# VH-VL binders against q9umr5, part 274

Target 1, 268 residues: q9umr5
Amino acid sequence: SYKPVIVVHGLFDSSYSFRHLLEYINETHPGTVVTVLDLFDGRESLRPLWEQVQGFREAVVPIMAKAPQGVHLICYSQGGLVCRALLSVMDDHNVDSFISLSSPQMGQYGDTDYLKWLFPTSMRSNLYRICYSPWGQEFSICNYWHDPHHDDLYLNASSFLALINGERDHPNATVWRKNFLRVGHLVLIGGPDDGVITPWQSSFFGFYDANETVLEMEEQLVYLRDSFGLKTLLARGAIVRCPMAGISHTAWHSNRTLYETCIEPWLS

## First folded at step 11 (VH-VL)

Design ya47 (framework fv_nofazinlimab)
Fold by ESMFold2-Fast, scan of step 11:
Structure ya47 (fold): chain C 268 residues (1-268), chain A 123 residues (1-123), chain B 112 residues (1-112)
Amino acid sequence: as target 1 above (268 residues)
Amino acid sequence: QVQLVQSGAEVKKPGSSVKVSCKASGGTFSDYAISWVRQAPGQGLEYLGYIIPIFGTANYNEKFKGRVTITADKSTSTAYMELSSLRSEDTAVYYCARTQYDILTGYSDFDYWGQGTMVTVSS
Amino acid sequence: DVVMTQSPLSLPVTLGQPASISCRSSQSLVWSHGNTFLNWFQQRPGQSPRRLIYKVSNRDSGVPDRFSGSGSGTDFTLKISRVEAEDVGVYYCMQGYHEPYTFGQGTKLEIK
């Protein structure tokens, strides 16, 4: 009788990473139909996020159609941004709980191992030259690169994150907001020991100002303007914040205590 | 210079497991991914999976999911491929190969290979 | 899975003559920014594969210029302008864009 769960993975990831998560769900909610989407696995996770959104949309439509009582989404890392866009572009989604596992919801700005590995000669201070070009926007990681020292370039060049966050105008913004607001619960999970998502508060819609001081969600223009519905969701009591220390980026989907505390309560 | 050195030949019984090692030298182990490819006698090349040691992430060919496990030990710069529930059809030379990343220039797939490890599955 | 199809599978050639091998992928290997992840490998008897060509047409260091790669989208060709005795072996194309990575069946090049 439990609602189906759809899992969307992250950068350089695949369904195999979620074997422990599936085991936890089976233990606490036996009979739950869990679908881990095997799309854009491994290096294909670098494809433009709008391309990934289209592919995942095609995969989730039949699952949602077969579940009139609703579905839950568990979306990990970069996958959380895919799910943000899915909830906005789908006119008829029936998502109850959207569980965002350590996703850079306000973007990424850090000299992490991921950045160094993918851009060996670049630093966070100069990556804007590449990411905010048309060429750079053909890569998923550049779609959510958010340089707080070049906010004008981010606002004008971001083909994905600035649009989804309502930071730049789009013809579909009103419809996207209406669609997103149909979600039952927005469950935000993240923590200071992640080591990849920078700043880690990005998972909770916090982000750097021009001085690299983190401002929390309630101080962001996107929240204050209610650009895609965060203020409305918070007022409705639909936003859950579940920070946890001691968890590295690749462990969010395989930590039992995290599952029991932050995920299990939202899988009706 | 970069060199990938694999463990020696193995003879295994059906139903057992084999664990092949691939030791990297001449570079930073964490700067690249290690892939595993096999070749049965008289057959072509078949991809098994890879590991990215820096992230601890591994991805597997669906054909081998549940039987193959790829791990890495950064302290010894060694990647391992373990294959369980062995069948005679798993008799093959197993190769490790290196992939380097650079988003600006694209990936450099399988630029260096190990010498291969013969795994024979027989009763 | 992406299917890589090579032709011919057997390629007897006379020393000094040209040779060509075709490779076709069942799906496009082109990234939207233009890079195409198609590689060519040579395997001499008893040896590990050695990469000759990466991203369709780029020769690896130490690979003689008689080897060249060309193609786009789904159709690719490896050419040897003048076959030498050392070129005997099996040649494989490989796509590195769609997971799982897949190889062609192999083309065995032999001297007549």
Scores: ipSAE 0.512, ipTM 0.764, lowest interface PAE 2.5, mean pLDDT 91

Design ya48 (framework fv_nofazinlimab)
Fold by ESMFold2-Fast, scan of step 11:
Structure ya48 (fold): chain C 268 residues (1-268), chain A 123 residues (1-123), chain B 112 residues (1-112)
Amino acid sequence: as target 1 above (268 residues)
Amino acid sequence: QVQLVQSGAEVKKPGSSVKVSCKASGGTFSDYAISWVRQAPGQGLEYLGYIIPIFGTANYNEKFKGRVTITADKSTSTAYMELSSLRSEDTAVYYCARTQYDILTGYSDFDYWGQGTMVTVSS
Amino acid sequence: DVVMTQSPLSLPVTLGQPASISCRSSQSLVWSHGNTFLNWFQQRPGQSPRRLIYKVSNRDSGVPDRFSGSGSGTDFTLKISRVEAEDVGVYYCMQGLHEPYTFGQGTKLEIK
């Protein structure tokens, strides 16, 4: 029988977005128990990411406990960051494959329609003034806002991403790293035509330097210092990179070719 | 400034489906969410669900899951609400309403409404 | 689902007198920084609902000063300081924090 799959949605999202993904899984792995978590749907997806992590943790504990053979996580967009934190804070998780669908793993710095929808009077160049305040850090999108021109402010003010990436010290960092390293496979998916995740290489732990030149994962200090285990996972052969062109942000969970190429091989 | 204009009244038989449209003008369609609310004759307001065009996502009141589908066509700035397996109890005026998000000022819930579409289910 | 309970359901009022409608939610409607997602709507006979108040106490553009909203947490009140003939209609409170969004059962304001 196949391991259960837990799906964690993204910003302003709900379980309905995954109807095609569920169809694909049923076709290729019939009998798989798939749970799409209906927590922090719609507007509640703006709640602080640490609050979301606690709620999703409560929901996944009984599912993992009933599956001693292990589970798989499929985590979309902002949901990929929730799953990053879940794997670090849970010292008893039994996740085999963590499949990250176009998630801003190193943060977001984009001047997109999504930013305009939530901050109509702001540009990416000035959003740091709001996001790096205590007030701004009460909103999920600001928890992973990473302005490469104000990296000092990001490192000091980010209450979530800088901590979970080990870019700033935290008392629990050693335990979080140990827990994260229990994962069987880290499957990273994303692509240049996403149109929302900026830079798109953030889905693969790449990010802008101060000149907005993208540096890939292996050039990041978090990788070089092995802050939460990326270098160890790569050496173990546990990181899978699956970039695909031609897929927009809202289509990652509904493209059959993407599913067959990047997701299906990691479901057991 | 934003106007929501709905399609005309419908009379349907039990077991059929109805699709009501809501066309937005006076603003950028992708800048807001469109919600659907119904009101049976002489009764109160009941929420059905919403769509957020820029995210391509819809969410539904559990009471209507499996029967309601909300879609959007960005090229015509039109949202649709389709309700299937119609019963006499579905006879109501169906309204679309706009929600705009702004983290700095909060949210503008249901600030503009369509004129309503009467759907009558009669055998 | 969050249950919104209004009282009274029928409110006969003499012209020029004040009117008050209560709304209670089964769960807190407070979000971040004290933002509370409680709205009030007016529906005149034969018309679409019109929003009067958003976030407990903020009046929409064009809404007369005689309308005011107050409350916190789970307890909310809509007041009309001096009822006018055009105020006849049904008033609904609505919570916009928890999905599915829910409305009170409505209060019918009539001139006696």
Scores: ipSAE 0.508, ipTM 0.786, lowest interface PAE 2.7, mean pLDDT 91

Design ya49 (framework fv_nofazinlimab)
Fold by ESMFold2-Fast, scan of step 11:
Structure ya49 (fold): chain C 268 residues (1-268), chain A 123 residues (1-123), chain B 112 residues (1-112)
Amino acid sequence: as target 1 above (268 residues)
Amino acid sequence: QVQLVQSGAEVKKPGSSVKVSCKASGGTFSDYAISWVRQAPGQGLEYLGYIIPIFGTANYNEKFKGRVTITADKSTSTAYMELSSLRSEDTAVYYCARTQYDILTGYSDFDYWGQGTMVTVSS
Amino acid sequence: DVVMTQSPLSLPVTLGQPASISCRSSQSLVWSHGNTFLNWFQQRPGQSPRRLIYKVSNRDSGVPDRFSGSGSGTDFTLKISRVEAEDVGVYYCMQGTEEPYTFGQGTKLEIK
């Protein structure tokens, strides 16, 4: 019957956010075992992403072991980055569909309400001073802060995103790429009205250049060099892009039309 | 001069719902999270959940999941806690409390409290 | 859920004498950068709780220095060096490290 679904939430989030998503899945794929991981909820979501990856890894191993036919991941916002790393560090994952719900896959650079709430005296232009310090890298949001005006600092200081994207060398890069390429489908979801993820095209591996002009995935060095397998996945027909307008950041997991269009088709 | 002002006492019948308000003044409503805590007569404090108004995110204590809903109206700087399917054991004083987040200066959990709202559930 | 256990639950104290309240968590409350989200609240009869201490040992503005918090990991203490009449009430510890946030049972401090 249907493969189990594992859900990974976002920044300052919890399993309760996914009650509508679970209802939709139950209606269209009755009998699906859905596990929403209640790890790193609320304030704990600010812990370093590598620590979160370790904790989620321990939680998903027994779920994957019980499902030899495979599992699906639905990973929301910051959770999409946790899932990116999870798929790279696990030598034996059996993930079919990795569904990324409005996640900043190339990073974040914006003066959003999220930034102002956590750093009320900072602007996006000066946050690099905090985030690219050892102190700052102990916070999840700084792990994917990607200042296009200080790319040298990002490449040198990012302890997470630059490494997982293959933008900076790491001894495990070849193994991480091999592991990630075992995924069946990479389903990317996002949209211009999100209001939090900046640029919104980060959800589709697009990002700002030094002039804050968005370059799409196929123009990124990460893609062109095939650093962790995006070019290979696209050639295999394994990348799905599902942009949708009119959806705010906190509504991706509770919009029925979004679910039917972008998520439901990938829950075999 | 941060102040959280709650709505007045309510008397409800079993099976009904109650909606308690918490109006914030003396600061920007969107700068903090608002949590709800209850206290049955002569008993201790029990956490229900919270909302972060600027994100619309709410999280609930599993014990109350399905019965409690916390919402916020930014235009009136008011948070609401609605509890449904009321039982006699839901008789309690319900408090709202503020949490400020600031990575640079640290976190301030439950630094200001509302005056409390007595909810009595009786037939 | 993290279980918070206070002792004693009833604390009769002679005016001017010291008082001590213990709080134990079922698991470590350590978060990051030395942050431990252990808070102490005072509730006077008929009033809302008032925070006295945050992050184990930091006193809130306006709280007399008679009140001090200490501890680490799973074991925490609130001390009142010289109890005054206005200290009568119930004291609660609270953890903010893991959701749901949880409180101790409360310690009723009364003048004997």
Scores: ipSAE 0.460, ipTM 0.751, lowest interface PAE 2.8, mean pLDDT 91

Design ya5 (framework fv_nofazinlimab)
Fold by ESMFold2-Fast, scan of step 11:
Structure ya5 (fold): chain C 268 residues (1-268), chain A 123 residues (1-123), chain B 112 residues (1-112)
Amino acid sequence: as target 1 above (268 residues)
Amino acid sequence: QVQLVQSGAEVKKPGSSVKVSCKASGGTFSDYAISWVRQAPGQGLEYLGYIIPIFGTANYNEKFKGRVTITADKSTSTAYMELSSLRSEDTAVYYCAREQYDILTGYSDFDYWGQGTMVTVSS
Amino acid sequence: DVVMTQSPLSLPVTLGQPASISCRSSQSLVWSHGNTFLNWFQQRPGQSPRRLIYKVSNRDSGVPDRFSGSGSGTDFTLKISRVEAEDVGVYYCMQGTHEPYTFGQGTKLEIK
């Protein structure tokens, strides 16, 4: 039988967004137990990411305990960051495939339409003033805001992303790295037509330098220093990169070709 | 300045579906979320769900999951609420209402409402 | 789901006299950031609801000073200092802290 699948949604999202994904899984892997976690739905998705990690952790523990052969995670958008942290804080996770669907793994710097929805009087160039305050860090979107022009502030003020990426020191970093490295496969999915995740290469651990030129994963200090295990995973053959053009942000979980190409092969 | 204009009244048979529209004007459609609330004759207000057009995300009251679908067309600044498997108990005025979030000034829940659309389900 | 309970459900008031409506929630409406998302709406006969108060005590633009909101945690009050004829209608409290959003059952304000 197939390993259970746990799905973690994104910003302002809920389980209903994954109805097509569940149909695809049922067609190709009949009998798979799929649990879409209905925690931090809608507005609650704005709560601090560490709070969300704690809640999702409590929900996944009994699922993992019932599946000694392992489980798969499919984590969409912001949910991919929650899953990154889950894999680090759980000493006993048994995740085989961690499938990250267009998640801003190195952070977010852009998409004026989405930014305007939450900050109608702010531009992306000025959002660092809000996000890197103690007040701003109480909102999930600010927890992964990564302004490449104010990297010093990001490193000092980010309460979540800079810590889980090992960009700033943390007492638990060694344990978090050891835990994360237990994952079987890290499947990274994203593409240039996403329209929300900026830069889209953030889904593959690439990101802007100070000139807004994208540097890929292998040029990042977090990779070069192996801060949380990316270099080790790549050397082990455990990182899968699956970029696909033509897919908008809200379509990653409902595109059949994407599913067949990037997700289906990893749902043993 | 923001105005929400809904489609006209509808009479439907049990088991059919209805799709109500809500066209927004005044302000950018992407600046806010559209929620749907209904009111049966002589009864109180009941929340169905919402859509955030810029994210393409919809969230539904558990009571209506599987029967309600909320969509948005950004090119026409129009949100839609479709309710399937209609029952006589679904007879109600259906309202769309705006939600705007601003982390600096606070959230604005249901600050503007549409005029309402009467949906009557009868055989 | 958060249950919102209003009292009284029927409120006959003499013109010029004060009126008070209570709203209680089954759990705290305090958001993790300290904000409390409790709203009050007025629905006049044949009209769409209109928001009067947001975040417990803030009046919407155009809402007369005679309307005021107060409360904290799970206990909230809408007060009208001097009722006028145009205040006739049904008043609803609503919580926006927890999804799904929920409304009180409504209080019908009538002139004696």
Scores: ipSAE 0.293, ipTM 0.704, lowest interface PAE 4.1, mean pLDDT 90

Design ya50 (framework fv_nofazinlimab)
Fold by ESMFold2-Fast, scan of step 11:
Formats: C-alpha cells, sequence, structure tokens
Structure ya50 (fold): chain C 268 residues (1-268), chain A 123 residues (1-123), chain B 112 residues (1-112)
C-alpha cells in the first residue's frame, strides 16, 4: 500500500550510508519497497551533474513504471540537485513527495573541510576562477558553486544550477517548469548545524547577496519570477519547510527524530 | 612525511573476527580516504573497501559486504578494518593504503601503503 | 567490476635489457578532462606495494626514469628501459576509475 521510495545519495556517498534510513522506513511503513540507487558512488560522484542526471534517469524509469500510484524521492545533499533536474527533464514522472535532505538548492559558497579536501590550496573567494571555466564545469561540485561576489560569472558559466533554477534562459525552461510542477510535495530539510552546506539556508532556497547577507526564498528573483514553479507550489500548499538544529551534514539520514518529524509524514 | 603504521600479526580461529588498525601520521588524517587491500600467500591484490573520515562514509566491495566493517577514529588518526566469520581462505596480508582527492592536481590513488598485517586463520 | 588483465604473468629478463608489461581493462578507464586512472605498483619480495606510475604515465617522486608508462582507453604498458637487479618483484596495474578498485593478476619479473 505504501508508495515505493527511491533514494539518491550525495557526494562520495553510496547505498551503505542509508542503512538507518531504511530501518526507520521499515519500522513506520512496513512493506515499503526502498531502492537506494547505487550509481555515481565515490569518485564518480564528482562527474558532471548532467551526466549523473542521465544515469539516474535511466535507473528510475523502470521503478516509476512499476508504480502507477506514484513514488517518493529522498535525495541527500548533492543528490537533491540531481532530483531537481530529474523532475524537470522527465515528461512523465509520477513523484508524489520529493524530500530534499540538506541539499544546496541555491548553490554552495563556503570554506568547509569538504572544500579543503578537494581544493586544498583554494579559498572560497578564489574558487570562482576554477569553477567558472569549461574545465571546472566538468566537476559536479563546480556545477553548484555559487559565488555571490561573482554572480555575473555564475549566471554565464554555470552549466547546471543556473539553468535548472531558471536564473539563466534555456530553450527547455517552460517544459522543465511544467514537469517540475507535477510534484505532489516539495519537502525541504536542513539546519544551521549542518557544517557543510553554506549558507545552510540554501537547503530552503535562501542564499547570500553580494554582501553575504542571507536572503530567504521569498526574496529570491527565481521565486518572484516563478522561474521553475516555487511560487506556484507554495501557493498550492505543496512546499514543506522542516528546519532542525543540532544535526551535522552526515547525520541527516541517521537521526530518528529528524526522520519522524520531517520525513515520515510524507511517505504515503 | 606520510606514514601508515599497522597493528601486528594475528592468528584467529575459523568463525571468529579480526580487527586490524592503521595509524596515519605526516599529514592531516581527515585529508585522506583510507582503503584496505588484502593479499593471500602467493596471490594478487584484492580490494576490500574504504573509509573517508571527514564524511563518515565507508564503501565495501560487494564480495565482502556483510562481513567487513571499516571505521575511523579521528582523535587518534586511526582507521580500522574488521572482518567477521573468518574462513581459512581469509588468510592473507591485509594492507591499508591512502587516497587523496585533489581535483586541481589530480587524484593520488594508493600513494602510500602500510607495512601489512598477516592474518592467519588456523584450522 | 572492471577486469584488469596483465601479460605476461612471468617475465624472465637479462640484466640491462628492456622489459615490457601489458595491462588491459574490460572497460575504458577515461575520466573527465583527459584523466585516466591507471596506476602501476611494484612489490619487491617481502615488502608492501609501492606506486611507480599514476594516471598512465606520471612517475612518482624517487622512481627512476628507466620506468615509463603509456597507453590510453583500455590498453596500457609499463616499460623498464634497462632492468637492474633491484627491479625483481611483482608488478601490478590498478584501475581507480570505477569502484571497486581492481588490480591485474601481477607480473613476476625475474633475472635470467
Amino acid sequence: as target 1 above (268 residues)
Amino acid sequence: QVQLVQSGAEVKKPGSSVKVSCKASGGTFSDYAISWVRQAPGQGLEYLGYIIPIFGTANYNEKFKGRVTITADKSTSTAYMELSSLRSEDTAVYYCARTQYDILTGYSDFDYWGQGTMVTVSS
Amino acid sequence: DVVMTQSPLSLPVTLGQPASISCRSSQSLVWSHGNTFLNWFQQRPGQSPRRLIYKVSNRDSGVPDRFSGSGSGTDFTLKISRVEAEDVGVYYCMQGTDEPYTFGQGTKLEIK
């Protein structure tokens, strides 16, 4: 009776990261078919996001086809951006709840250990030189790098995030918006103690302005222009915001209270 | 200088578990992924899995899934590989090796190795 | 899993002569930006493996220039221009493009 759940992991993740999430779902919704997609694991998670979208698309098609009542997506970290694009490029998706688990929906701009691990000699202030080149755009992390001090370069060079957010024009924008709007619920989860997603409000479509002051979703041009349907979804009551303090980036998929409060209610 | 130092040789009975340690020095432990590779006597190299301490993530070769657990203790800069339900064919030297992800200079796969830990499963 | 196949598996060589080891992958090892994650390791008797070559053709620091790597896609070669006595050991190729990481069977280099 429960709709199947498809899980899309994040950067350097694999299916093994979601053991606790699967246990929680089994406890509260026994009999749910949960598929954690084991694609683009480890180093492959650095491949361009459009390449990942294509691979995940091929994997979700047969799952959705077997579930005429619909499916739910749980998409963690970078995986939330993959799912954003899936919902836009698929003319026939039957997703009910899209649960975005601490994903940088408006992009990333932060000097975290994560950034230093991949770019040990770079600071957030100079990464734009690398990311906004054709070379840099071949790495997933650069596809959602959003430097608020070089917004002109972000808008011109981003091959992924600026396009799916409708921040730059694309021939498919109208179709992508129509497809995305077929989602039943957009459940946004994140919090101030994440420690990786910077600003953490990016998980809720908030982001830095040029002075590094966070502007929330309703102040974003993409919301005001309704570029891919956020304003329409909010008006329909289809956007759920579930912030929670005290949760670090790697703990979102393994915290029982978070699951019960923010995820469980949306798994019909 | 980067150095990986492993725990000493183990002799175990069939059906038991073994836990091998790998202590990193000469760099920040969180800058690396630590992988585990084994080599049966006179045989080639076989990959078991890895851990990335900064993400808390571990991935395992499907062949060993359910029997291998890889963990890390950042406070002591030590990675651990535990293999359960030991069989005679698990007799091997177990190595840890590091991988550094630096996308500007490229990835450094298995650039430093531990000295190896002989695990003998006696019958 | 990506299968790595080495040939020959046994390589007897006269001191001072060249030696060549082939490595083939069941799938292309090409990653983004022309990067190909094909590595070569040397294991001397009683020692842990030591990386000689990374990304097809780049020598690690301290590795003599008599060692060279070449190849592309699925076909790779490790060459030793003049074999020395200390080169005795087993040589392994390894792919780092897809998980799980996989190794060739190993080529045992021996002096004739």
Scores: ipSAE 0.501, ipTM 0.775, lowest interface PAE 2.9, mean pLDDT 91

Design ya51 (framework fv_nofazinlimab)
Fold by ESMFold2-Fast, scan of step 11:
Structure ya51 (fold): chain C 268 residues (1-268), chain A 123 residues (1-123), chain B 112 residues (1-112)
Amino acid sequence: as target 1 above (268 residues)
Amino acid sequence: QVQLVQSGAEVKKPGSSVKVSCKASGGTFSDYAISWVRQAPGQGLEYLGYIIPIFGTANYNEKFKGRVTITADKSTSTAYMELSSLRSEDTAVYYCARTQYDILTGYSDFDYWGQGTMVTVSS
Amino acid sequence: DVVMTQSPLSLPVTLGQPASISCRSSQSLVWSHGNTFLNWFQQRPGQSPRRLIYKVSNRDSGVPDRFSGSGSGTDFTLKISRVEAEDVGVYYCMQGTQEPYTFGQGTKLEIK
């Protein structure tokens, strides 16, 4: 029978966003047990990402324990970062496919309408003043704010993303890398028409340099140093890249063609 | 400035469904979350759920699980609340209200309200 | 769900005298950075609710300064320093810290 699927939502999201995804899974893999976690919904999605990781960890442990053949994770937007940390902090996870739906894996730097909803009076060029304070780091969105013009502040102040990406040293880094490497497949999904994730290549571990030129994953120091295992996973053949144009940020979990092309093949 | 205008009163039979609209004007519709709250005659306020148009997401009070659906049409700046399988206990005034989230100044819950829509469920 | 309990539920007050309404939550309403999402609403007869106070003690624009909010954790108070005829109505506290958002039962303020 099919492995259970655990779904982790994004910023200001809830399980109701995934009703179409559940329909698709039921059609192609009938009998699959799908659990969409109703934690940190709506406003609570703004709580610090390490707090969210702890809560989601407590929820996934019993699900994984009941599935000795393994489980799949589908993690949307901000939820993809939560899942990245889950895979690193859990010494005994049995995740086969980790499917990341348009998640800012290298961070976010952009003045989208999405971000202006939370920061109506701030421009992206000035958000580092708020986000890289201790106060700002108590908000999830600031945990993955990555200003390429203030990379020194990002490296020093980021309490979450810089640590899970191995961009700054942490006592647990070796254990986190070992744990993350247990994943069977890392399936990366994203596209140029997302409109929220900036740069969109962040979903594929690409990001801006100081001139706002995008450098792809293989040119990143975290890849070259193999800080948390990307180079090892790629060499193993475990990284899948599935870019698709024409999909807006809120449509990744409700597009049938996207599901059939990028998600369905990885649900065993 | 910002105004929420709701659709008119409805009289429904038990077992039917009702769909109430809330049209926002003055300001950008997508800048706000729209919540729905009801008030039975002579009783207090009860929260049903919300929608955040910019994110396309909705969340509901578990008490109404499977019966309430909240949607939004950005082209008309209108939010809708649909309640199905109506019972006499669903007789109430239904209100829409908006919430603004601003991380720098904090949150502004339910700062503006619609005028209310009376829904009467009778046989 | 967080249960919000108001007292008194009926509040007859003489014009010009002070009035006080208490609101107690079953759980702490502190969310983050000391932010506490406790709001107070006024509903005049035949009208929609109007927000008076947000985040415990912040008064909305156009709300008279005779209204004040205070409290912390689980215990909150709305005070009217000198009641006027226009204050007749039902007052509700509401928590926005945990979903689903919940309201107190309401306190009916009447002139005696």
Scores: ipSAE 0.543, ipTM 0.805, lowest interface PAE 2.7, mean pLDDT 91

Design ya52 (framework fv_nofazinlimab)
Fold by ESMFold2-Fast, scan of step 11:
Order: sequence, then C-alpha cells, then structure tokens
Structure ya52 (fold): chain C 268 residues (1-268), chain A 123 residues (1-123), chain B 112 residues (1-112)
Amino acid sequence: as target 1 above (268 residues)
Amino acid sequence: QVQLVQSGAEVKKPGSSVKVSCKASGGTFSDYAISWVRQAPGQGLEYLGYIIPIFGTANYNEKFKGRVTITADKSTSTAYMELSSLRSEDTAVYYCARTQYDILTGYSDFDYWGQGTMVTVSS
Amino acid sequence: DVVMTQSPLSLPVTLGQPASISCRSSQSLVWSHGNTFLNWFQQRPGQSPRRLIYKVSNRDSGVPDRFSGSGSGTDFTLKISRVEAEDVGVYYCMQATHEPYTFGQGTKLEIK
C-alpha cells in the first residue's frame, strides 16, 4: 500500500489550505493516509523555528513508528525549513520523499507583502538591524532572513538557517549531516511567479551574492563543501528539481498540473 | 476611520448554508486580518476563524472545520463567512472583527467590530 | 484549547463603588518578547463588544481611565475604580496567544 504522507504547513496556514492536495492524492493514490499537522497555526507560526521543530518532531514520531516501510513529507513554504531541521535532528527518521514546496532553503531577502504586513514600517535593507538581534531571532521569519549585504551578521546571528545549512559551525553538524543523508529523495519545487519567496531560486538552494546576482546551488559554498549533504545527495541521484512558471505562492498546493508533474511521481 | 459593516439578518432552514458579509471602510482592508466570532442568545462569545485578505490565508477553529469557509474579495474590501449544514444550535449573532499584526509595535487584536448579523436557524 | 475562567459571573455593584473581575487561563499567555495577548471587552445591552484593554494593561483610545487591567502569566484582573450607570453590561476576557482564540464566560455587571 502507499506510504503515509505528512504535511507541514507554512506561515499562518491551516489544513484547509491543503484540501485540493488531499483530493489529488486520494485520486491518484487511493488509501494513502495523509496527516496535515495543525501545530503552530496562526500567530504561533511566528514562534522560533527550533521551537516549531521540537513540536513537529513530537507529532511525527508516532506516525513514523506506525509506518515501518517509511513516510513521505510534503512541506510548504516556511514548513520546508522545519522539515530540513527535522531530518537533521532525528537519528531514526524513515522519510523516503521530502517534497519541499516553494520553501526558502537558502533564506529570504525581499520586500514582499508578507514582510510589509508584519513589518509595515521596515524595508528589506533595514530588517537586518532587527532580525540579527537576540530579540529578532525569537521570530520564525528572522530565523531565515538572509541579507546578502550583511552576510557576516547573518553568519554570526542566525540561530537557525546558518546552522542547519552548515554555514556556521555547530557541535552537532556531523550527526545532522548523517541524519539528513538518510532521506530517499529531496524533491525541490518552486518558480519565478511565486511572488513571496525572494529570490525564488532559494527554493532550489540558489541565492543572491553581494551584488544581488543569483548564484545557483552548485556555486554555493554549502554545496561545494557538502556541509549538510547536498553534493552527496546529488551524486546519488536523490535530488529532483521541478521548477514551474505561472504559480503564485498560495497556489502550489492547489494546482493539478504541478501536483501531477512534481509531487505525484514521488508518493510511492 | 475604520468601520466594519455587516449584512442583514438571515432566517435559514436546518441543513442549508448562510453567507454573512463584512465590508471594511475607513482604512486599508489588506492591512488587517478579519476574524469571525458568534454569540448564541444569552450566551458568551465563540471564535470561528479568520482570513488574511492579502494572502488569501484562512484558519479555522477545529470545532467548525469542514463547515465554515471564510473568504475575502479585495476589490470590494469585503470578507465573507459561510457556514454550511446549519443546525438549530447555530442560531446566533455573528460578528466580524479586525486584527492587525505589527511585530515592532505588538498586535492589535479585535480592535474594531462589526454591528453583528443575526442568523436564525428554524424548521 | 486554552480555557478562560472568569469570576464572578454575576457582579452587582453600587453606583460609584469599585468593581473587580478576575480572569484565569489554563495555560500561560506569555508570547515571545514578554508580550501577553490578554484582552478585555465590554458588551453593553444590544451592542457589539468593544475592546477596553489590550495586552493585559493597555487602555484603548477613548476608554475612561477608571478602567485598568493587570496580571501576568495565567492570572488577570480588570478593575473599574468608580462604576457609572453606563458600565452596565457583560465583560469578557479573551486570549489571543494560542489558537484557537478563546473567551471567558462573561461577567454581568449590574447596578444594585
């Protein structure tokens, strides 16, 4: 039978946002047990990502234990970063496909409606002053704020993203890399019309240099050093890249063509 | 000034659906989340859910998931709450209320309320 | 869900005397950075609720200074220093720290 699917949502999201995704899965893989985790909903989605990782970890352990053949993760937006950390901190996860659905894997740097809604008087050029403080690092959004003009501050102050990407040393880095490498497939999905994830190539481990020119994954220091296993996974043939144009940020989980092309093939 | 104006009273049969509107004026509609709260006759306040119009993101109280749908039309600055499979227990005044998230200044939860819409479910 | 418990539920008060309403939450309402999202609302007969106090102790614009809020963690109080006739109504505490947002049962303030 099909492996169970665990869905981890994004900022201010709910299980209702995934109703179309659940319909698609039921149509193509009838009998699949799909669990959309309703943890850190609404305002709680702003809590520090390490706190969210701990809570989601507690929720996924019994699901994984009941599925000895393995599970699949579908992790949307900010949820993709939660799943990145879950795969690193869990010594015994049995995740086959980790499907990252438009998640800022190398971080976020952009003046989007989301940012202006939460920081109405701040611009992207000034957020480093807030985010790279201990106070700012208590907000999930600041945990993956990656200002390419203040990379030294990002590397020193980021309590989450710089650590899970191996951009700054951590005592657990070797174990985190070993655990992450247990994943069967890393399926990366994103596109230029997302409108929220900036740069959109962050969903594929690309990111801005100091001149705001996007460098793709293979040019990133974290890839070249194989800091958490991307180079090893790519060499195994375990990384799938599925870019698609024409899809806005809130439509990734409700587009049938996207589902059929990028998600369906990885739900064994 | 911010004002939330709701649609008029409704009388519905059990098993039907009701859709209540909440029109925002006197501010920027997209700057706010719109929440829905109900109050049965002589009872307290019960939270149903919210929508963030600029994202199209809605979240619901688990008690009402599957029956409540909250939507927004940015072109008319109007939020809607639709409740399906109506029962007599759903008889209540339904309110919309505004919330603004501003991390730097804190948050403004339920600072302005609509006038309420009486929904009566009778056979 | 966070349970909000108010006491008393019925509060008869003599005009000009002080009144006090207690609100207790089943879980801590402390959010990041020390913020506590505990609000107080007044509902006069036949009217929509009106927010009086936000984040425990901050009074809304236009709310008389005879109203004050205090508390921390799980225990909160709304005080009216001198009750006036227009204060008749039901008072609700409400937490917005945890989803779903929850309200107390309401305290009915009546003039003796």
Scores: ipSAE 0.478, ipTM 0.757, lowest interface PAE 2.7, mean pLDDT 91

